# Designs tried in a protein design chat: miniprotein binders against b1l550. Part 45

Target 1, 279 residues: b1l550
Amino acid sequence: MRLPEELLERARDIHSEAPSHRIKLDRVGSFGLKVPVEFKGFLLLAEADVWVSLPEGRRGVDLSRQVEAIYELSNPPKDPFSLCREAAISLLEKLNYADSSGVSIRFDAPLQDGESLKYYGVEISSIASDEIINKIRVEILGMTACPCTAELIRAYKSSEIAATHTQRSLGILEVSTKAEHPDPDKLASIIERAMSSPLRTYTKRPDEGGLVIRSLSNARLAEDVVREMIHLFLEEFGHLPEDTHILAAVRSMESVHMHDIYAERSFSLDEIRKEISSH

## First folded at step 6 (miniprotein)

Design Df5
Fold by ESMFold2-Fast, scan of step 6:
Structure Df5 (fold): chain B 279 residues (1-279), chain A 94 residues (1-94)
Amino acid sequence: as target 1 above (279 residues)
Amino acid sequence: GEIRVTVEIEKDGKIIRFEYTFTSPEELEKALKEIERIIRRKGADRVRITVEASSEEEAERLADELRELAERLGYDEIEVTREGNRFTVEAERE
C-alpha cells in the first residue's frame, strides 16, 4: 500500500530537525545492498555499503538518496573500482550537508585455473572528502607446510624431502592509498607466491601429488609467509605514494592443532623503506 | 616508465582529490575513461589534473590528451602549465 503523498504536507521533516544530542556521526548509511558489477569479463553480484558523515546539528540522513546514488551508477553494470569511486563522489553531491562519504564493495573474484575457476575475496572502498582514499583487501587460501616437523623427520629418516603436516592458510593483503586501487589479481598472485603452494579447484592425483611435493619442498612458517608477502609487494607496488598504508597477514589453520596461528604486520611505505634501509 | 596523475575536482564548494599511477598504456586509457565519467557525473565546476612522467615527451602527450578531454567536457577556460616532466591542466566553467 502506498500512502497518499498529501501526508507530506502535514508530516514533519524529521531528518532536518535538531537531534536530541549535538553529536557528529562518522558513518550513517545503507549497508548490505546487492549490486551487479562487471569484473574482467564476468558479471558478478556484489555486496555494497554506502555512507556519509552526519553533522552535529542534523537528526538524520536521506537514506533513499544514498541508494539512488549507487543504483543509478550500477545500471548498466560497470567495474567495481569505478563504481566505488563514482558513487562516493555522487554521495557528496547529493547530500550537501555531509563532509565525507564512503562506499565499500565486496565480491568473490574469479581467477582462471586451467579450464576451471577458483575464487579469492575482494573488498574495495573509496572514502571521499577533500581527498579520496582508496582501499583494497584481498584474501586467498593457499597451502603451507610446517618446517619444524619437516626438520625433525628429515633428521630422523635422513631423507632429501622431509615429510611434514600441511594445512590451508589464509593470506591477506590490504592497501590504503590516494592512488588508484592496486590490481587485485596482482595482490592475489603475491599472496600465492608467498605460500608453500597455491590451492586449486580441481586436481587429478598426479597434479595433487605435485602440489604436495612443492609445498613440502617449500615449507614456511606463517611469519615467513608474511615477510615474503611484504618483500614481493615492495617489488610490485613500491612505486605507490609514500603514505600508502599496507596490512600483510596470514592465518594458518594448523592441521595438528585445535587452534590457528596468526602473523601480521601493518606499515606505511615510508616506514618500511626506512626500516629496510637501516640494514 | 611510471606515470603519476593527480586529479582534483571541485563542485559546489566540495573538493575531491585522487591519484593514479600507471606502468602501461592500457592502464592509462582505462583511467582516462574513468576520470571522464567521474567528471561528467559530478558536473565539476573546476578540474585540476597534474601529470608527472619519466620523460617530457610522455608527460606532454598526456597533457595534450587531458586538454582535449577538458574541451570535450565543455570547459571554457583551460590552462596548461609545465615544469620539467610535470604538466598541470586546469579547467573551469561558469
Scores: ipSAE 0.000, ipTM 0.276, lowest interface PAE 15.4, mean pLDDT 80

Design Dg1
Fold by ESMFold2-Fast, scan of step 6:
Structure Dg1 (fold): chain B 279 residues (1-279), chain A 94 residues (1-94)
Amino acid sequence: as target 1 above (279 residues)
Amino acid sequence: GEIRVTVEIEKDGKRITFEYTFTSPEELEKALKEIERIIRRKGADRVRITVEASSEEEAERLADELRELAERLGYDEIEVTREGNRFTVEAERE
C-alpha cells in the first residue's frame, strides 16, 4: 500500500523544523550502503558511508537525497576514487543547507600474487566544503623476523643465517591530501617492500623455504619497518602538496608473546623534510 | 615532470576547490574525464582551472585541452591567462 501523496499537504515537514536543542552536528548520513565499483579491471562490491553537516537550526537531514547522490553515480560502476569525489560534491549540491559533505568507500583490493590473487584493505574518503580533502588508508599483512633473537642465536652457534622467530605484521599507510587519492597498489607495494618478506596466498614447499630464508636474512623491528615505509613513501609520493598528512604504522603479532608490538609515526610532508634535512 | 591542476567550480554563489597532482598521461586523461563529469552534473555557472607543469609547453598544451573542454560544455565566455609555467582557464555562462 502506498499512502496518498496529498497527505504531504497536511503533514509537518519534520526535517526543516527547529530542533529540541540548537546544536550543530558534524556528520549525519546514511552508513553501510552497498555499491558496485570498478577497480583495475575487477567489479567489486564496496561499502559506502555518506554524510553532511547539519546546522543548529534544522532538525534533520534529507536522507533520500544522500542515497540518490551516490547511486546515480554508481551506475554503471566506476572507479571508487572518482565515485568518492563526485558523490561528495553532488551531496553538497543536493543538500544546500549543509556546510560540508563526506563520502567513505571501503573494499578489499585484489593484488596479483603469481598466478593467484591476494587481497589488501582499502578505505578512501573525500570531504567537501569550499575545498576537497581526499584520504586513503591501506592495510596489508606481511612478515617480520626478530633481529635481536637472530643475533643471540648467531653468537651461540655462528651461522650465516641465524634462526629467529617470525610473525605476521600488519602494515598501515594513511594519506590525507588536497590532491587526488594516491594509487593504493603503490601504497601496498611500499608496505610489502618495507617488511622482512611479503605473505602469499599459495606456496609450494621450495617457495615457502625461500620466503622464510628471505625473512630471516632481512630481519626487521616494527620500528625499522615504519622508518623504511616512510623512506619509500617519500621516494614515490614526495611530489604531493607540503601539507599532505601521512600515518605510517605497523602492528606486529609477536609469535613469542601474548601481546602485539605497535609502532607509528604521523607527519606532514613539510615536517618530515625539515626533520630529515637536519642530518 | 609533475603536473598540478587546481579546479574551482561555482554554482549559485557557492564554490568548491579541488586539486590533482600527476606525472603520467593516463592519470591526466582520467582527471580530465572526472572534471568534465563533475562540471556537467553540477551545472556550474563559473569554472576556474589552473595548470602548473615543469615546462611551459606542457602547461600550455594542457590549458588548450581545458579550453576545449569548456567549449564542449557550452561556456559562453572563456579566458586563458599565463604566468610562466602556470596557465589559468576561466569559463562563465552568461
Scores: ipSAE 0.005, ipTM 0.498, lowest interface PAE 10.0, mean pLDDT 84

Design Dg2
Fold by ESMFold2-Fast, scan of step 6:
Structure Dg2 (fold): chain B 279 residues (1-279), chain A 94 residues (1-94)
Amino acid sequence: as target 1 above (279 residues)
Amino acid sequence: GEIRVTVEIEKDGKRIVFEYTFTSPEELEKALKEIERIIRRKGADRVRITVEASSEEEAERLADELRELAERLGYDEIEVTREGNRFTVEAERE
C-alpha cells in the first residue's frame, strides 16, 4: 500500500524545520549499509557508511537522499575506490545544505598466495568539503619471532638451531591523502614483507615447517617491523603529496605473555623526510 | 616523471578540491576519465585544473587535453595560464 501522493503536500517537512537547539552536527548519516563492490575480479558484499554535516538551522537530514547517492553508483557494482569518491561528491550534490560529506567502505580483500587464498582487512573513506581527502587502512596478520630468545638459544655452545617463540602479529598501514587511494594489495605486501613470515590459509606439513624456519631465521621485534614498514612504504609511495599522513603500527599477540606488545609511528611525508639523516 | 594534477570545482558556492599524483600514462587516462565524470555529474559552474609535470612538453599536452575537455563540457570562458612546467586551466559558465 502506498499513501496518496497528495498527502505529501499537506505533511510538514520535519527535516527542514528549525531544531530545538541551534547546534551544528559534524556527521549525520546512514551507517551499516550493505553494498556490492567489484575488487580485482571478485564480487564482494561490503559494508558502507554515508554521512553529511548538518547546519545549526536545520532539524534533520533526508536519509533517503543519502541511500540514493551510494546505491545509484553501486549498480552495477564498481571498484570500491571510485564508488567511495564519487558517492562522497554525489552526497554534496544531492544535499545542498551540507558543508561536507563522507563515505567509508569496509571489506575483506582476497589475496592469492600460490595454491592458498587468504584475506586482509580494508577500510577506505573519502571526505569531501572544500577538498577531498582519501583514507585507506589495511590490516593483515603475519608471523613474528622474538630475536632476544633466539640469541639466547644461539649462545649455547655448538647450537645449530636458533629457537625462539613465534606469534601472530597484526600489521597496520593507514594512509590519508589528497591523491587517489593507494593500492591495498601493495600496502598488504609491504606489511607482509616487513614481518618475520607471512601467514597462509592452506599448508602441508613441509610448507608449514618452511614458514616456521623462515620466521626463525628472520626474527624481528615489533619495533623492527614498524621501521621496516615505513622504509618499504617510502620506497613504494614516496611520490604521494608531502602532506600525506601515514600511520604504521604492529600489534604482536605475544605467545609468552598474557598481554600484547604494540608499536606505532604516525607521520607526514614532509616530517619523515626531514627526520631521515641521509635525506 | 611524476605528474601532479589538482582539480578545483565549484557549484552553488561550494568548492571541492582534489589532487592526483601518478607516474604512468595508464593512471593518467583513468584519472582524466574520473575527473570528467565528476565534473559532468556535479554540474560545476567553475573548474580550475592545475597540472605540474617533470617536462614542459608533457605539461603542455595535458593542458591541451584539459582545455578540450572543458570545451566538450560546455564551458564558455576558458583560460590557460602557464608558468614553466606548470599549467592552470580555468573554465567558467557565463
Scores: ipSAE 0.000, ipTM 0.212, lowest interface PAE 18.9, mean pLDDT 79

Design Dg3
Fold by ESMFold2-Fast, scan of step 6:
Structure Dg3 (fold): chain B 279 residues (1-279), chain A 94 residues (1-94)
Amino acid sequence: as target 1 above (279 residues)
Amino acid sequence: GEIRVTVEIEKDGKRIYFEYTFTSPEELEKALKEIERIIRRKGADRVRITVEASSEEEAERLADELRELAERLGYDEIEVTREGNRFTVEAERE
């Protein structure tokens, strides 16, 4: 049943009322929206969150205007980076009471893998206020091989190439900057190059053997992978503004343990340069 | 080549900054529309936009477009400064 629109004139405007407690809320919005995006020639189904700040004197947010903002900008589908920035700005324009707005978009990005494709995780956001902050997080699986067990086995068997356990490891790079979002393919490449070897969607036995040998010959601790990711990041993206913030992390799904190993480092570009110069 | 755009907006003594890097004309056009929307939303008293391009001709064209944008937005004092392939458009409302 649809109620008569004349009732809107008699009903209280709940959203504009004073709240029970005068407390500002940082993020109020619509989460888990399905949105099509165009990414490097692919039409993908992404998941989006949109939000605004809510001042202490206002009871609620107009959620319909939030959904309207992102859907208007997503038809026809466009690249997720432009969508994030434009939607965040549009939210502030449509919702005058808000001090800030934000948009996050998540999707699995295709990456060429021989004749087939493999996928890595991408989450991007734009937060608009007195400035625009762009954030990107890339997660991709790779392979690591344990150097400690390799050394022990080499000593025990006097082998030219040491046997050791290998496992899937998740590499993570997160960048927050006033500049444009970094290219996620380049971030994924940095992570894969820091690993003992990349993972493949499909391999024939000779190729599979080659990946294993590569991994064993390039055994790395989670700590080694994080340091290498930071080094490679600075080579590729050292031109970003000095106040750019980076998180580099690795979660190793240890094949010989019931638990994972985790290593991370957060830093600003200014901070890491001073640290490296001191060493 | 790459085009770098830096935008500084000021209202009531408060400033906001943001920076873009582009490799395609389509990306640049979208960013210029975004910049216009931000300036209108803030009701800025002063705007400074710096453009660096791979060629002097490209940078000059972009500076002209930004000057025209400032005129459309109602700024009455507009100054364009050049330093090689870097152009800065400063607009102020008195």
Scores: ipSAE 0.000, ipTM 0.340, lowest interface PAE 13.6, mean pLDDT 82

Design Dg4
Fold by ESMFold2-Fast, scan of step 6:
Structure Dg4 (fold): chain B 279 residues (1-279), chain A 94 residues (1-94)
Amino acid sequence: as target 1 above (279 residues)
Amino acid sequence: GEIRVTVEIEKDGKRIKFEYTFTSPEELEKALKEIERIIRRKGADRVRITVEASSEEEAERLADELRELAERLGYDEIEVTREGNRFTVEAERE
């Protein structure tokens, strides 16, 4: 059933009315939209949030215009980075009372894994005002092996490759920049190379054994992994603007503990270069 | 070397600014296509694009490409300003 359209003529325009309290809102929007995107040759169904700022004198946001902004730009499916940036700009055009807009898109990114496929998590955002700030967060699981226990077992058994506990660790790289989004495949690669070994979706026994031996021979603390991620990031993305902000973190799901170990560092490119040059 | 491109577009008095950094010709081509789509969709009255490269020759070449882009988009007042390795292409339509 659809109500008669003539009711619109006598209904109040609620969104344009003054609110009960004159308070600005930072983000008002449509969250959890499903949008198709094209990523590295794959058609993926991503989850998107779109929002705008709402001024103190306006009661509500026009929801339909927000949805139009992203869906108009998602057909045909395009890369999620361009979609994110273009939709954020379009939101400001469609909703002229807003001072800022934002779009966030989340998906699991496929990654070639030998003859098979694995995945990593991606969340990208673009926030538009009088300038655009682009943000990307990449999360991927890897393996870490404890060097402390390895050294104790080596001393006990006099072996060159000591037994130690291994666990899955979640590596995180988050970048905020005025430049374009960094390539998430490169961010995922940095995280995996910083770990004791990467994880695989599909392994045969010989390959699995090799992965374990690699991990044991490359034992690393969570602190080691974070430092290596930062080092590798600077080699690959040191060209980004100096005010680019990075978060590098590792959450190690320790197999010998009931709790996780966490290490992180946030910094700007300007900040980290000054720190490194002082040493 | 590294290349920086800053794009500023204005329509009906509202301005938005965004940047690109890249090191490869493929990245440049993709960025130029995105810039073109944004300008066309917004119907911008004024566009200001600044290019900064490691060499003056490289920056001048990119500025010329951007000038041609502005002309293809229908801008009739195009000005190119230079300061060393930095070129600014400013375009307006009447």
Scores: ipSAE 0.127, ipTM 0.642, lowest interface PAE 6.3, mean pLDDT 84

Design Dg5
Fold by ESMFold2-Fast, scan of step 6:
Structure Dg5 (fold): chain B 279 residues (1-279), chain A 94 residues (1-94)
Amino acid sequence: as target 1 above (279 residues)
Amino acid sequence: GEIRVTVEIEKDGKRIIFEYTFTSPEELEKALKEIERIIRRKGADRVRITVEASSEEEAERLADELRELAERLGYDEIEVTREGNRFTVEAERE
């Protein structure tokens, strides 16, 4: 069903009217849009949010222009980083009343693992105003093994091979920067290397045994994982601008508890370098 | 060699800044094409591109390429400033 366009000539322009209350809104937009993206040779279905700021004197946002902005740039599919940045900029161009715009894109990224694939979570955003700020969050599962229980069992049994509980742990790296988005595969690699062992999509019994032994030989607290993630991040991405902000976190689904253990640290590159150099 | 590129685009009093890091000439060529498309689509009044190259020879070559890009985009005033392996191309139109 479509109403005659001539009715638009006689109808009030609701969006440009004064609102009921003169209050600025930070984000008004279209959320949950499905967009195809091309990521490292894969065509993926991503989910996108687009928004702009709304000034106190304007009742509404032209939502059709928001959808137009991202869809024009998503056909043919392109890499999600360029799409994110270009769409945020396009929103400011199309919606002249906005002080800022933003785009967020979420997808599950394939990662080659021998002859198989595994997947990790990626969420990126670009927020445009007088400058552009790019943000990326990577989440990937790994395995951790408890060093405390390992030590107690070793003492009890007088054995070099310690039994301990192992669990899935979710590693998180989030980076906010004026530079372009960091490579998510490199962020995922940092997280996996910080864990007791990575997880696999499939394992045969001998490989599974090896993975468990590796984890037991490299037992780590959640706190250990976060510190190692930060160390590895600085080795790989210490070249980013000094005002780059990072969140490193791990959530361990402890097999011996009904609750999770969580550890995190947020910092700027300037802040962490000063902290490390004080030793 | 690592190449760092900062692009500043100004239109209607709004300024937008991008930073890129490239490790290969192929990546750089792709980025230059993308930058050209962005500038054309925006109709930017002013563009400032700052490049930190891995060598002085590379900086000289890239400065020439970006000057030609600004000329292709129809900018009226183009100024190139170089300091060793760094250079800035400033382009303006009325």
Scores: ipSAE 0.000, ipTM 0.149, lowest interface PAE 22.3, mean pLDDT 80

Design Dg6
Fold by ESMFold2-Fast, scan of step 6:
Structure Dg6 (fold): chain B 279 residues (1-279), chain A 94 residues (1-94)
Amino acid sequence: as target 1 above (279 residues)
Amino acid sequence: GEIRVTVEIEKDGKRIWFEYTFTSPEELEKALKEIERIIRRKGADRVRITVEASSEEEAERLADELRELAERLGYDEIEVTREGNRFTVEAERE
């Protein structure tokens, strides 16, 4: 049912009214929107959040204009990076009372894995004010093997390849920068190369054996993986602006414990270069 | 080599600043199209684009492409300024 539009002339403009308390809100928006995106030849269903800042003197946000901003730009589907940046800018144009706007887009990215595909998690955002900050978070599972137990078993049995516990570990790289979003495939590659071994969508027994042997021969603590991720990141992305901020983390789902092991490091490019050069 | 592009756009006193880093011709073409779409959508009164590359020749070529973009977008006054490997294209309409 569509009500008569002349009722709008008599209704109060609730959004433009003064609020009960004069408090600025940092993010007000539409969350959990489903949007199609094109990523490296794939048409994917992504989930998006859109928001704007709300000044202390305004009661509410025009939510319909937020949805309009992203949906107009998502048809036809385009790459999620351009969609993210353009939608954030469009929000500031459409909602001129806002000091800042933001868009985040989440999806599972396909990655070629022999004759099949595997998937890793991607979340990107663009936050626009008088500048644009682009953020990307990549999460991918890999395998780690415990070097401590491996060394103990090796000493006991004198084997070249020691038995030890292996587990799935989640690697995380998050980058915030004034430059364009880093390529998520490159971030996923960094994470996988830092692990004891990557995971596969499926394996036959000889391939599975090889993966396990690779992991056992390259046993790594969560702490080792984080340090290696940082090293590999600096080799690939050291050209980014010095105020670029990075989070590198690993969550290891320890097969011998009821709990997980977690290691992380946050840093700016300027900070980490000074730290490394001082040693 | 690596190319950095900084974009500042202004409309009715509102200013937005953002940056790109290019490593390939494909990335450059994509970013130029994005910059064009943003400027058109915003209806910017003034734009200032700064390009910095490892080679002076590469930066000058990119600055020329950006000047052509400003001309296509209908800007009346376009000025290109050089400081070493850094070129700034400033465009404004009456």
Scores: ipSAE 0.012, ipTM 0.544, lowest interface PAE 8.9, mean pLDDT 83

Design Dh1
Fold by ESMFold2-Fast, scan of step 6:
Structure Dh1 (fold): chain B 279 residues (1-279), chain A 94 residues (1-94)
Amino acid sequence: as target 1 above (279 residues)
Amino acid sequence: GEIRVTVEIEKDGRRIRFEYTFTSPEELEKALKEIERIIRRKGADRVRITVEASSEEEAERLADELRELAERLGYDEIEVTREGNRFTVEAERE
């Protein structure tokens, strides 16, 4: 049964009423929406969250307008960067009582891997108020090899064989900036180049042997990987505004331990340049 | 080189500001389409776009493109201010 729409004219407007307590809320929205996006020629299913701030004098948010904002802009599918920014702005237009709005979109991005594809994680956000802040987080798996065990094996065997344990490591780069979102493929490339070797979707035995040898010849601590990611990031994206904030991290799933090793550094471009120039 | 674009949009007293940074003219074209869509949906009363181009020649071309965009969007009061490779386009309507 569907109730007559004319009842809306007689019903109380609950959302515009005063709340039981005059408390501002920072984020009120629709979370976990499924939206199609177009990314570098691929049509992908993404998951989106949309939200706005709610003032102390208003009981609720019109959630249907939030869904309208993102779905109207996602049909036909467009790139997730434009979708994030346009939807965040649209939310402020449609919900004039809000001081701020935000949109986050998450998906797995395809990356060319020889004759196949591999995937890495992407989360893109835009937060709108008097200004727009764009955020992007990229996560991709790679391989690391332990230099400590390699050195012990070399010492034990009179330096003839450099054997060590290898493991999958998750690299993370997150960027918050007033400029447009950095290219996620470039962020993924930075992470992979900082590792002992990248991972592959498919390899034949000769290629697997080569990958392992590459990892063993390029053994790196988690700390080494984070520092290299920062170095490579500055080479590629040092042109971003000085107040751009970056998080670089790696989580190594150590094959010889019951636990993981984690290393990270967060910084602004202004902060890191001053630190590097002091040496 | 690097191209920096700052967009300020105002409607009913609410102002929003956002920035773009590009390394190529191709990326700029995509952003201009996004800017156009945002302005159309918001129905902005006033728009201020500041561009810091890689050269004076590029700044001149981009200023003309943005003026044409403002005209296509229905703005009748358009002012362009130039300072070397930096320029600002201000557009408004009643």
Scores: ipSAE 0.012, ipTM 0.530, lowest interface PAE 8.8, mean pLDDT 83

Design Dh2
Fold by ESMFold2-Fast, scan of step 6:
Structure Dh2 (fold): chain B 279 residues (1-279), chain A 94 residues (1-94)
Amino acid sequence: as target 1 above (279 residues)
Amino acid sequence: GEIRVTVEIEKDGYRIRFEYTFTSPEELEKALKEIERIIRRKGADRVRITVEASSEEEAERLADELRELAERLGYDEIEVTREGNRFTVEAERE
């Protein structure tokens, strides 16, 4: 039901009123919006959050303008990186009381896996103020094999086969930069190459046996995986601005424990180069 | 004097903006080297760099340095526009 427009003449402009308490808010917005995006030839339904800062003297944000901004830019569907950046800028321009704006977009990215597809998680954001900061987080599952148990079993059995427990491990790379978003496929590739072996969507028994043997021959601690991810990242993305911030992490879902093992390292490019060069 | 530089990069439909504020030419030189590395690796199709400084003379000198940078990066259509103490260098290829 549509109410009469005459009511708009009598209704208070709640958003522009003074609030009960003069307190600034960092993020006010619309969260969990569904938006179509085009990613490397695929049309995907992504989830988006949009927000702006709210000054101490203003009661509320015009939420309808936020939704309008991202939906207008999402039709026709475009790549999620351009959508993220353009929407953040548009929000700041449309809502002149805001000091900053931000947009976050999440989706599962398809990745070619032989004749089938597998998926990895992507979350990107752009935060606009007097500068723009772009952030991307990639998460993909792989397989790790424990080198400690492998050595114990080798000693015990005197076997040529290095038996050990294997498990799914989640690799994480997060990059925050003033440059454009790094290519998520390259970030996913770095994570998979750091693992004992990648996971597959479809395997037959001989192929499955090959993957297991491969992981057993390439046993790695969570700590080893994080260090290898950092090494590979620097080879591929060492050209990014010095103040680029990276988080590299792995969460190993240990098959022999009721708990997970977690390893991480956060660093800026400037920081890590000084650390490596000191050796 | 404070120097403000805005860089907009476009590649394959992706467009991003960077804003920098400097108090020294050395800080600007470092930032430009980082931007140059990004452009070379990514192969940006269009770049727009806006320079604003306290003096028109300083802004003009920086705009000239940025025009030379665009030339070194292989851009063939380079335009420089002026609005007071603000200079914009636009460069395109392909």
Scores: ipSAE 0.000, ipTM 0.084, lowest interface PAE 23.3, mean pLDDT 80

Design Dh3
Fold by ESMFold2-Fast, scan of step 6:
Order: structure tokens, then sequence, then C-alpha cells
Structure Dh3 (fold): chain B 279 residues (1-279), chain A 94 residues (1-94)
């Protein structure tokens, strides 16, 4: 039902009035929106957050205008990179009191796995102000095998390939850059190559045996995986602007412990190049 | 007198609605230019604009201006419907 315009004339414009306290807010918006996206030939249902900065003299934002902005750009579904960038820009154009805007889109990305598919987590963001910062986070599970226990078993049985405990490990790469978003499939590939072995959606017994043997022959600490991820990242994406910021992390769900092992490193490309070149 | 304009644009099934009330020709002209910019930028497949004015003559004039706007924007099918002092201009392409 639509109310008469006379009621709107009598009603206060709450959002435009002065707040109780003159404090700027960094992010005010609509979170948890469901938005269809087209990703590498797949139509996926993603979850989106949209926000803008709110100046100290304004009580609220027009949330309906925010939702309108992203939905206008999401039908027909388009790639989440263009959607993030275009929606962030549109938000600043529609909401002229804002100094910055942002859009974040999350979904499970399909990845070819032999004749079937497996999935990894993706979060794509664009933050607009005087410039645009593009951010992407990729999370994918792989397998790690403990080299310490492997060495003890090797010494005990004098075998070339030692038995050791294996576990699922979550690899994480997050990149913030003024350049275009890195390809998430390449980030996922980097994470998997740094692991003892990748995980599969579907394996038969001979393939499963091969995966386990690969892991045992390539035993790695969480610390080893993070260093290898950084090395591989620099090979693939070292051309990005020097102020690009990266987070590389691994969480190993240790099968012989009640707790996980976690290792991480944050760095800018400028920082890591200087560190590597000093040795 | 008072003039009410309702604009509905549709792109790939998504519908957006705007409502305006004018008492000044300057306000109306500014709003129409804003509406034109939105339609051009979005590439709307279908547009429905409803005009209500205190007089039939005034409403008809505005409906004619909106029909001309739809023609300038490249819409192939344009239909004008009247219900009293209310005129609706519907335009679509392809």
Amino acid sequence: as target 1 above (279 residues)
Amino acid sequence: GEIRVTVEIEKDGLRIRFEYTFTSPEELEKALKEIERIIRRKGADRVRITVEASSEEEAERLADELRELAERLGYDEIEVTREGNRFTVEAERE
C-alpha cells in the first residue's frame, strides 16, 4: 500500500537531520543481501554487503537507495568483479553525502576436479573513494602431512616413505590492490600447490591411495605451506603495484591434537621484496 | 497547479519506481532531465510514466513531452493511455 504524499510532507526526514552525537561512521549499509552472479559460466547465488561512510552531521543513510543500486546492476546477473566495482561507484553517485562506499560479494566458486567439480570460498570487494581499492580473499582446503612424525617413522622402519598423520588444512590468500582483482582460480591454484596434496570431491580407492602417498612424500609444516604460498604468489602476481597488500595463512586441523596449528604473514609487495633482497 | 509524475523503469524484469510532485516548471524540467539520465545510463527495456495534473490540458501537454522523450531515447513501441486527468506513457524496445 502507498501512503498519500500529504503524510510524507508532515513526516520528518529522519536521515537528513542532525544525529544525537556528531560522530562519523565508517560503514553504514545493507548486509547479507542475496544476489545472483555469473562466474566463469556458472549462475551462482551470492551474498552481498553494501555500505557507505556517514558524515558526523547526518543521522542516517538511505538504505533503500543502496539496495536499489546493487539490484539494478545485478539483473541480468553479471560477473562479481564488475558488479562490485560498478555498485561501489554507483553508491557514491547516488549518495552524495558519502566520502566512500564499498561492496563485498561472497560465494562458493566451482573449480574443475577431474570429471566433477569441487568448491572454494571467494570474497570479492571494491571500496571507492578518491580511488578504488579492489580486495579478494580465497579459502580452499588441502591436505598436509607432518614431517616430524614422518622422520621418526622413517628412522624406525628405515623406509623411503614414512607413515605420518595427515589432516585437512585451510589455505587463505587475501589481496588488496589498486589494480584489477586477481583471478581467484589462480589464487586457489597457488594454495593447492603449496599443500602436501589437494583434496578431491570424489576419489576411487586407487586414486585415494595415490593422494595419500603424494601427501606422505611431500610432508609440510603449516609454516612451510605459508612460505611456499608467498613464493608462488610472487611468481604469478609480483607485477602488481608495490603498495599491494597480501595476507597468506594456513590453519591446519591437526588429527593428533584437540587444537589447530595456525601460521600467517601479512606484507606489502614493497616490504617483501626488500626483505628477500636483503639476503 | 499541482502535478504528479510517477516513473517506472524496467530492465530485464527488475522494476524501479520514482514519484514526484511539482508546483514549479523549473522543478519539473530538472526532474525530467534527471529521469532521462537514469534511463540512458540503465538502458531500460521498458518505461512507464504516469502524469496527473489539475487540468486535462496540462496533463496532455506533459504526456506529449514524455512521448517525444521516449522517441528520442530510441523506444520502438510507445503507447499513451488516458484515464481522466491521468495520462500514462508506456514505451518499450525490441
Scores: ipSAE 0.000, ipTM 0.070, lowest interface PAE 26.2, mean pLDDT 79

